# Miniprotein binders against Mucin-6 (MUC6), part 64

Target 1, 185 residues: Mucin-6 (MUC6), of Homo sapiens (Human) (q6w4x9r395to579)
Amino acid sequence: GHCSLEGGSFVTTFDARPYRFHGTCTYILLQSPQLPEDGALMAVYDKSGVSHSETSLVAVVYLSRQDKIVISQDEVVTNNGEAKWLPYKTRNITVFRQTSTHLQMATSFGLELVVQLRPIFQAYVTVGPQFRGQTRGLCGNFNGDTTDDFTTSMGIAEGTASLFVDSWRAGNCPAALERETDPCS

## First folded at step 12 (miniprotein)

Design ka10 (from ka8 with L49A Y55L I56A)
Fold by ESMFold2-Fast, scan of step 12:
Structure ka10 (fold): chain B 185 residues (1-185), chain A 95 residues (1-95)
Amino acid sequence: as target 1 above (185 residues)
Amino acid sequence: DAEELKKKIEEIIRWAEQFLKRAEQLLKEYLETGDPELLVKSIEKAEEAIKRLTLAARLAAQLGDKELVEKIDKLTKEAAKLADEAIKIYVEEHE
């Protein structure tokens, strides 16, 4: 399955459900028992000033008990707070420059991340078939049914993205911002 | 009190319907012109409709009005479908 974070604030889940959100926080993209050492993939969003979005993806984080790998839009890769030269290898994870504009994080456990650095910071998540029905987070539950892709951290399927997105916030940050108040504009 | 709450819910629904109608107009105009700002506006109007409908649904559930809950659910599904279609177009364009 494929999940994408594109155009600043747009997400397409593993079951191909597209949605947009507004928020300035770190969000859990993917949690799964298939990830070793309590691993989780997270996305950091901040205010953008870009005409097509009020918020934009600024970093992707892979966090486990052993590693905190951060790939940021300024092309810096860190692990546990220390900057790393590419290619960067651990026992189970390799981060390398795939093209002049793309970085890739390959893993031994069926997770792959490709990050587009330019012209817009974007992320593409690929998981192997062992993850089917075993994922939680902004990328959805990967069960082949889009109607429950907005399943919150409390296990409730929502019909809309707003409560879903807010439920996957990691850390102390504000709820998604109200962007538009005038229906006629 | 139940009567004032019902009027408030109906007002929120009317506001949400205005956002949804505007989202539909903007998407149609985008399909004719190709102007990406219209597509973004369409998505934003649809999202604002969904926010209002989510509030209305919570209040209607509190009121226990099953007919009102069903009306809001139908409108929410229509708004979500429009938003999903518009977002899909935006994502495909920014591949």
Scores: ipSAE 0.000, ipTM 0.339, lowest interface PAE 11.6, mean pLDDT 77

Design ka11 (from ka8 with W15L L26Y K45R)
Fold by ESMFold2-Fast, scan of step 12:
Structure ka11 (fold): chain B 185 residues (1-185), chain A 95 residues (1-95)
Amino acid sequence: as target 1 above (185 residues)
Amino acid sequence: DAEELKKKIEEIIRLAEQFLKRAEQYLKEYLETGDPELLVKSIERAEELIKRLTYIARLAAQLGDKELVEKIDKLTKEAAKLADEAIKIYVEEHE
């Protein structure tokens, strides 16, 4: 299954449900029992430059008990706060430059992330069949049914994107500095 | 060269205005005909517009040109409104 974050604020879920939202926060993109060490993929959104009306993807974060890998729009990759030169390898994750404008995070557990750096920062998430019906977050539940793709963090299916997106906020969102802090341990 | 970059941004704004009119026309034709292909085209064109406008908004902000930033913001709002309308219809049809 494929999930995409494109055009600054467009999302297409694993079940191919498109939506758009406005937000300046870190959001849970993907949680699943299939991700090791309580892993989660998260997306950071902020205002598009000085434009007040629009928000865009500014970073993608893979967080687990062992790793906090951040891929940002400034083309810097960090793990646990330390900048890493590519290719960067851990036991289960490799981050490398796929093309001059794309980075890829490949994993041993059926998750793959491709990030377009230029001309606009975008992300593409691919998950293996073991994730079917076992995902939650902005990318939907991957159950082959689009009618419940807006399932909130409380387990309620919504008909609108705004309530769905708001339910997947990670941590406190008021300031840029606070977006990078660990959501309450 | 800042002057040359400003001219290129202005050219992209002119192209974006044309793309927005085309995307609006696809949605209008969809509302008249019910042809689902036109609805998909309106969403795709709106998405392409927002990608392009987001990129040049960043460049205009770096130049410190408030007039360009405001013009881009206005176009981005119009493209976003179109996208929201088209996506709402698409979701309602594909429930």
Scores: ipSAE 0.000, ipTM 0.178, lowest interface PAE 18.9, mean pLDDT 77

Design ka1b
Fold by ESMFold2-Fast, scan of step 12:
Structure ka1b (fold): chain B 185 residues (1-185), chain A 96 residues (1-96)
Amino acid sequence: as target 1 above (185 residues)
Amino acid sequence: DAEELKKKIEELIRKAEEILKWVERQFLKRVEQLGDPEKLEELIERAEYIIKLLTEAARLAAQLGDKELVEKIDKLTKEAAKLADEAIKIYVEEHE
């Protein structure tokens, strides 16, 4: 399946449900029992430079018991807080420069991430068939039914993106929750 | 600097406990608050937020090597999760 984070604030789930949101927090993009060592893919959003009312993707994080790989819009790649030269290889993960404007994180467990660095930071997530019906987070549940793609972290299918997105927050971001509940912002 | 980690952990726990008290008050007003699907959704959101705060606190406490603090955080997380589960059960049975 394919999930995309484009245009700063636009997301298309594995079941092809599009939505937009304006949050300033770290969000769980993908969790699955198919990810080894309690792995999770996360997305960091912050205020957009082109509009004070918009937010955009600024970093993607892969977190497991072994690794904390951060790929940021400033083209820095770190693992467990240490800057890494590309190509960077671990036992199961390789991060490399695919083109002058794109980085790729390839894994042995059926997850692939491609990030566009310029002109706008964007991310593309690909997962193998073994992930079908076994994903949760901003990319949806990958079960072939778009009506429940907004399933919150507590298992509730929502009709709107705001409650869905807020349920997948990772960390302490009161400003992001308040901003998303204010339709005037 | 363990001092900065400790302050961060204490702030996360304090915030989680304040929100937890709010959530518990909503359960005491069951007929007034929990019969409204919008209020149930807010309660579930707040309980989830507590869990997120406590998850980060647990990570920092583990980094600090404070086993007692990790256990305290785990207990609070289980309390928040139980309240979230009850709210979801009410939401699903009465509104979905």
Scores: ipSAE 0.000, ipTM 0.081, lowest interface PAE 23.0, mean pLDDT 72

Design ka7
Fold by ESMFold2-Fast, scan of step 12:
Structure ka7 (fold): chain B 185 residues (1-185), chain A 95 residues (1-95)
Amino acid sequence: as target 1 above (185 residues)
Amino acid sequence: DAEELKKKIEEIIRWVEQFLKRVEQLLKEYLETGDPELLVKSIEKAEELIKRLTYIARLAAQLGDKELVEKIDKLTKEAAKLADEAIKIYVEEHE
């Protein structure tokens, strides 16, 4: 299955359900028992430039008990806080430059991530068939049914993206459920 | 050159303003005709606008030009609203 994070704030789930969201936090893209060592793929969103009207993808994180691999829009790759030269290889994960504008994280466990660095940071997630019906997070549940793609972290299917996205926040970020209104200057 | 970059950002803003109106027209035509291709195009074109706006927002921030940042913010909010409206319709029709 394929999940995409494009245009700064557009997401298409593994079951091809499109949505948009606004947020300045780390969000869980993908959790699955198919990921080793309690692995999870996460996306970091922040405001576009100095503006509060729109948010964009700024980094993708793969976190497990052994690794915290961060791929940022600044073309810096770190693992457990230490910058790494590409190609970077662990036992199960290789991060390398696929093209002049794309980095790839390839794994031995059926997960592939491609990030576009320029002109805008975007991410593409591919999972093998073993992940079918066994994913959770912003990329949906990969069960072939789009009606439950907005299943929250509590297992409740929502009709709208706002509650769904808010439920997948990681860490102590404030809720981004409501879009901010611009103050009068 | 900061002045050349500012001119380029202003060109992209003018292009965005023109195509924002085009996206509004595609969505309006969809509401009148029910043609699902127009709805899909509305989402795709809104995404293209947001990509360009996100790019020039970074450039305007680098220049420190507050007026350009405010103008881009306003256009980004308008494009995002159109995208959200079109996606909502798309989802409702496929449920």
Scores: ipSAE 0.005, ipTM 0.470, lowest interface PAE 9.7, mean pLDDT 79

Design kf1
Fold by ESMFold2-Fast, scan of step 12:
Structure kf1 (fold): chain B 185 residues (1-185), chain A 81 residues (1-81)
Amino acid sequence: as target 1 above (185 residues)
Amino acid sequence: TPEERLKEILDWVEQFIERVFQLAQEGKTDELIKRVEYIVKLIEEAAELAKELGLPELLKRTVELLEKAAKVLEEILEESG
């Protein structure tokens, strides 16, 4: 299965359900028991004045008990806060420059990430068949049914993206809905 | 509105197809075939949504995008042959 984050704020789930959202936070993109050491893939969104959307992808994060790998739009790769030169290898993860404009994160556990750096920062997530029905987050549940792709972190299927997206916020970021309606914040 | 949202999604799909078409010229056959298969599924889902919402103009656009995706697949296969 594959999930994509494109055009600043467009997302397509593993079950091919497309949506757009307006949020400025770190969001859980993919959680699964198939990811080792409580691993999760996350996406960071911030305000943008250069695209049709008010928000754009600015970084992708892979977080586990051992690693916090950040790939940012300024073409810097860090692990646990320290800048790394490519190719960067750990026991199960390799980050390398696939082309002049693309980075790839390859793993031993069936997750692949390709990040387009230029001309627009975008991300493409590929997972092996072992992830089918075993994913949660912004990329959906990978169960072959698009009608429940907006399943919140509490396990409730929503008909709209806003509550779904808000439920997958990571940490203490403000809710997307509150940010959109508050003129002073 | 749902109509505006679906229109934006279809615009994004069209841009993505064009990008894949450009990359096909670089000879990355296996990866691009998989990407085109994915976008075809996206177009099919968008067509069902447009039909469900009663948006015939957007439904027509999904047919146009499916034709563009088919042309990209033909180009990829020709380069492989």
Scores: ipSAE 0.000, ipTM 0.098, lowest interface PAE 20.2, mean pLDDT 70

Design kf5 (from kf2 with W12L F21E Y38L)
Fold by ESMFold2-Fast, scan of step 12:
Structure kf5 (fold): chain B 185 residues (1-185), chain A 81 residues (1-81)
Amino acid sequence: as target 1 above (185 residues)
Amino acid sequence: TPEERLKEILDLAEQFIERAEQLAQEGKTDELIKRVELIVKLIEEAAELAKELGLPELLKRTVELLEKAAKVLEEILEESG
């Protein structure tokens, strides 16, 4: 299954449901019992330099009881606050430069992350079949049904992206707003 | 495998093309332009990987996706007339 974070707050879930939001917070992308040591993948959003009204991805975080791996748009990789030079290996995780413009985080537990650094910071999440129906977060529940992809942290299926996104905030920050695309409707 | 990874990238590009068609139908020109730029970038990366792997069948699929993307751009131009 694939989940993508692209083009200033645009997300496509594992079940291929696209949506957009406007927010400046850390959000939970993926939680699953398939991730070791209470692992979670998170995304950090901040204001875009292109437009003061837009936000964009600025970092991706893998957090577990053992590791806090941060990959930022300025090409810095840290673990538990310490800068690491690539390739960087732990017991189950390897972070390396896949191409001149891409970093990859490969794991032994069925999760892959590819980060595009240029021309715009973007992330692509791949999970193995063992994750089917066992994911939660902004990337959806990976159950083959898009109608419940907006399942909040409280377990409620919402009809709007804004309520869904707000429920997956990991820090104290403003509520996320769905990007306006049709003000005349 | 590297072959499976490339196929996954190409699958993602097809999904982006479908979204671009939806954006075109909805008249969301600014979002559509951004989406097309992302499609081009993904296809470029897929083409480079397919070249390194030496797999003509995946290069063919990459060309097919470029043709689909070009068709979406033509539809935009027609509607923007």
Scores: ipSAE 0.000, ipTM 0.095, lowest interface PAE 21.3, mean pLDDT 71

Design kf6 (from kf1 with V20A F21E L23M L32A)
Fold by ESMFold2-Fast, scan of step 12:
Structure kf6 (fold): chain B 185 residues (1-185), chain A 81 residues (1-81)
Amino acid sequence: as target 1 above (185 residues)
Amino acid sequence: TPEERLKEILDWVEQFIERAEQMAQEGKTDEAIKRVEYIVKLIEEAAELAKELGLPELLKRTVELLEKAAKVLEEILEESG
């Protein structure tokens, strides 16, 4: 299954349901029992980017009990707060430069992440067949049915992206339902 | 260089427009429209940069991409009724 985060704020789920949102927070992109050590893939969205007035992907985070790997739009890769030179290898994860503009995170557990650094920061998530029906988060539930792809963190299927996205916020951020404006602007 | 950077942006823009057209063909009309709207804004910014840098070939390419984006949007809206 493939999930994509493109054009700053466009998402296509594993079941191929596309949507756009305007939230600025860290969001859970993928959680699954198939990920080792309570692993989760997260996406960080902020206003920082081309126009600074639009929601844009600024970093992708893989978090587990052993690792916090951050790949950011400024082309810095860190693990547990320490900058790493590529290729970077752990027991189960390798981060390397795939092309001059793309990084790849390959894993031993059926998750692959490709990040486009330039010209627009974008992410592409691939999961193996063991993840079918076993995912939750912004990338959907991967059950072959697009009608329930907007399943919230409480297990409720929503008809719109805003409530769905808001339910997957990590941390104390503004709700995606509200038109995004900088309160200090 | 700024010229190489701008060429990369325009190559990506063209691919993103083609993806929007594909999404519309798959029945994902609202999302396809949002993609085209986003791209129009990026092309406008690219056109201003091309003018500032004095790059007439890239400026011409931004005009051609705006026309392509407008045509794709028209086709999407026509299929929607």
Scores: ipSAE 0.265, ipTM 0.683, lowest interface PAE 4.5, mean pLDDT 81
Fold by OpenDDE base, second read of step 13:
Structure kf6 (fold): chain B 185 residues (1-185), chain A 81 residues (1-81)
Amino acid sequence: as target 1 above (185 residues)
Amino acid sequence: TPEERLKEILDWVEQFIERAEQMAQEGKTDEAIKRVEYIVKLIEEAAELAKELGLPELLKRTVELLEKAAKVLEEILEESG
């Protein structure tokens, strides 16, 4: 399964369902029992301009009971609040520079993350076949059916991206917008 | 500005087309097709916006991107068929 966060506001689920949203919050991208130590992958979005539609991905966070790894737009990789030099290796996770503009997080448990740092901060998530039907979050449920990808944290299928996205907020943030309210703004 | 925003959308469209091509080359045919379908929707939205804003040059670019997307789709279908 491949999930992508591109163009600041575009998401493509593991089931290849594309959608867009504008929000300034931390969202759960991927949660699964296949991730050890209650692991979860999260995306941090922030305001990139003056309008509500000017939002962008600014960081990706992997959080478990043992590790907190933050990959940010500033090329800073931190684990549990500490800056780390690359390549960085933990028990099950390795973060290294893939190219001049890309970082990669490799794991022993079937999760791969590629982050493009420049010119636009973008992220690409890959999970192994063992994750089929066992994923939750903005990347969807990886069951081959795009029609139920907008399943909320409460297990309810939503028809709009905004409500779906809001359900996966990791904190108190403003409501997400699916589209620009004013194309002239 | 609205114009700058539209230009940005079109830039993303172009990037997404390239990604679709890459996905197809990697054997991800179904995903590539779905991406192209989405791209077409974005292009339609962009075209409408260009018309509303009275930006004929951007409309022209939009049409060009549509043609490009169509060609990519044809190539994907030919390779997978």
Scores: ipSAE 0.159, ipTM 0.612, lowest interface PAE 1.9, mean pLDDT 90

Design kf7 (from kf2 with F21E L23Y E31K)
Fold by ESMFold2-Fast, scan of step 12:
Structure kf7 (fold): chain B 185 residues (1-185), chain A 81 residues (1-81)
Amino acid sequence: as target 1 above (185 residues)
Amino acid sequence: TPEERLKEILDWAEQFIERAEQYAQEGKTDKLIKRVEYIVKLIEEAAELAKELGLPELLKRTVELLEKAAKVLEEILEESG
């Protein structure tokens, strides 16, 4: 299955349901029992311009009991807070420069991540067939049915992206429905 | 140990080649050539380390994986033609 994070704020789920949102937080992109050591893929979004409606992907994080691999839009790769030279290799994960504008995180457990660095930071997630019906998060549940792709962290199918996205917040940050409040004068 | 680490690298490379072969068979050849080229370089680095450490069984395994990678690259090129 394929999930994409494109154009700053657009997401297409594993079941091909497209949506967009406004948010400044770390969100759970993919959780699955198929990921080793309680692994999870996360996406970090932040403001991209002067408009309050503009937010963009700024980093992708793979977190497990052993690793916290962060790939940022500034082309910096860290693991557990330390900068790493590419190619960076662990037992089951390799991060490397696929092209001059793309980094890839390849794994032995059926997850693959490609990030486009330029001109816009974007991410592409590929999972093997063993993940079918076994995923949770912003990329959907990968069950072949788009009507329940907005299933929240509480297991409730929502009709709107805002409540769905807010339920997958991983950081201490404002709800996607809440906006920055400018001082009135 | 270095030997255990090298075995882990080779195990991972083999699994990646198997995935690349599956993707080639599914017609998903976009960027696979670059991925396989990278894996070939990784296996070549492993071969040099195996020579340095005096581990002929792991060196033999690197040769076997390079042959497997070459076959997968041929499949990718056939699918993309």
Scores: ipSAE 0.000, ipTM 0.076, lowest interface PAE 22.5, mean pLDDT 71

Design kf8 (from kf2 with F21E Q22E E26R R35L)
Fold by ESMFold2-Fast, scan of step 12:
Structure kf8 (fold): chain B 185 residues (1-185), chain A 81 residues (1-81)
Amino acid sequence: as target 1 above (185 residues)
Amino acid sequence: TPEERLKEILDWAEQFIERAEELAQRGKTDELIKLVEYIVKLIEEAAELAKELGLPELLKRTVELLEKAAKVLEEILEESG
């Protein structure tokens, strides 16, 4: 299945349900028992005045018990707070430059992430068939039914995207990226 | 704006409190615990924004929300018993 995060704040779920939101936080994109060591994929959104979008994707995070891989719009890749030169390899994960404008994170467990760095930071998530009906988060539940794609973190199917999105917040908002300093004045 | 964000958070918290009451009545304990944790986080964020903005009407609404949340927690304790 394929989930996309495009145009600053547009999301298309694994079951092909499109929606938009105007949040500024870290959000859980994908949780699944198919991800090793309590793995989760997350997206960081911050304010943007570009085009018709009020917010934009600024980083994608893969978090597990062993790794915290952050890929930011500034083309910086970190793991557990340390900057990494590409290609970066772990036992099950490889991050590399696919093209001059795209980075890819490939895994051994059926998850792939492609991030477009320019002209707009965007992300594309691909999962194998083993994930069917076993995903939760902003990318939906991948069960072949779009009517329950807005299933909140509490397990309730909502009719509105705003309640759904807000339920998948992962921490205080807005989240600051590593090496970013918020203005003090 | 921060004022619009605060109003949005207060609206969401009110809706989630109503949902928590429904889950408590239906005995959905696992979902209820997760929702209560989330409601607490929303209330904390609302309180911080309300204090920063200092707008009387939004401060009043935030206090009213805290009172409603406290009452719902009492009802949840009764239902769980």
Scores: ipSAE 0.000, ipTM 0.177, lowest interface PAE 16.3, mean pLDDT 73

Design km1 (from a13 with L6I Q9W A10V E12Q L13F A17V E19Q A29L V32R E35Y A36I)
Fold by OpenDDE base, second read of step 13:
Structure km1 (fold): chain B 185 residues (1-185), chain A 80 residues (1-80)
Amino acid sequence: as target 1 above (185 residues)
Amino acid sequence: SGTEEILRWVQQFIDRVRQLTEKGKYDELAERLEYIARLIREALQKGVSPELAEELAKLLTEVARLAEEVQRRRQEALER
């Protein structure tokens, strides 16, 4: 399964359903029992301009009971809050520079993350077949059905992206908006 | 064994790239670094031991660093 976060505020789920939203919060991208130590992949969105439609992805966070890895445009921060020289390696996770503009997080448990740093901060999530039907979050449920991708954290299928996205907030943040305007890069 | 050979080969190329960087051959170096990066990625995709994967990742990081340096120096040269 491939999930992408592109163009500032566009998401394509594992089931290839595209949608967009404008929010300034941390959201759960991927949660699954297949992730060890209660692991979760999260996306951090922030304002990129003055309007509500000017929002963009600013960081990706992997969080488990053992690891915290924050990938932003300028740095990779780990458990101790310090920026690390790459490659950074833990027991099951390796973060390294793939290209001059791309970082990669490789894991031993079937999760791969590629992050484009420039010119637009974008993320690409790949999960193995063992994750089918066992994923939750903004990347969807990876069951081959696009119609139920907007399943909330409570297990309710929503018709709009805004309510779906809001259900996956990791903190207290403003409500997400769905607008026709392009987000900031 | 084929992957180990790639590692040795890549390391040699990296050394050459460093030398050529000092000579100002920036365009050629950029192409070479891209090629090297591709080879490393392909090797990683074939499945390798954790130890070898780590070494390949280190090399890939170094290649990326060198690419940035080459671009920087190229830009500096253009501004002179």
Scores: ipSAE 0.000, ipTM 0.161, lowest interface PAE 14.1, mean pLDDT 85
Fold by ESMFold2-Fast, scan of step 12:
Structure km1 (fold): chain B 185 residues (1-185), chain A 80 residues (1-80)
Amino acid sequence: as target 1 above (185 residues)
Amino acid sequence: SGTEEILRWVQQFIDRVRQLTEKGKYDELAERLEYIARLIREALQKGVSPELAEELAKLLTEVARLAEEVQRRRQEALER
């Protein structure tokens, strides 16, 4: 299954449901029991340009009990806060330059991430068939039915993208929202 | 080159919209096409090489044609 984060604000889920992403926090893209050591893939969005309505992807994070791999739009790769030269290998993960404009994170557990660095920072997530019906997050539930792709972190299928997106906030909300006392809870 | 990078990205973005249209997924596609058309027009206005300008103009025409197709297919789907 394929999920994509394209342009400044556009997502296509594993079940091919397109929607717009409007946010400036870190959000959970993918959680699954198929990911080892409580692994999760996250997207960091920030304000783009001078317009309040424009946001852009600035980093993708793979977080587990052992690793915090950050791939940033400035072409820096870190693990657990330390900058790494490519190719970078761990037991189950390899990060390397696929082309002059693309970095790839390949894993032994059926997850692949490709990031386009320029002319615009974008991300492409590929998961193997073992993930079918076992994903949650902004990339949807990968069950072959797009009508429940807006399933929130509480397991409720919503009709609107805004409630869905807000439920998958994971942190790093730089501007405190008037309606939230802890905007990244 | 920068020309090849821009053309590849724009084509990939258009191809995604076409794939979604073929699967009958129409939500947000008009906004996606408006977004990419705006970026193409901005690039042309900023001034690019004649080679890039020619290819971007072709892609802008493809975007306009795809927008008409998406609107038509969406309307046909609503009538079924």
Scores: ipSAE 0.413, ipTM 0.764, lowest interface PAE 2.2, mean pLDDT 82

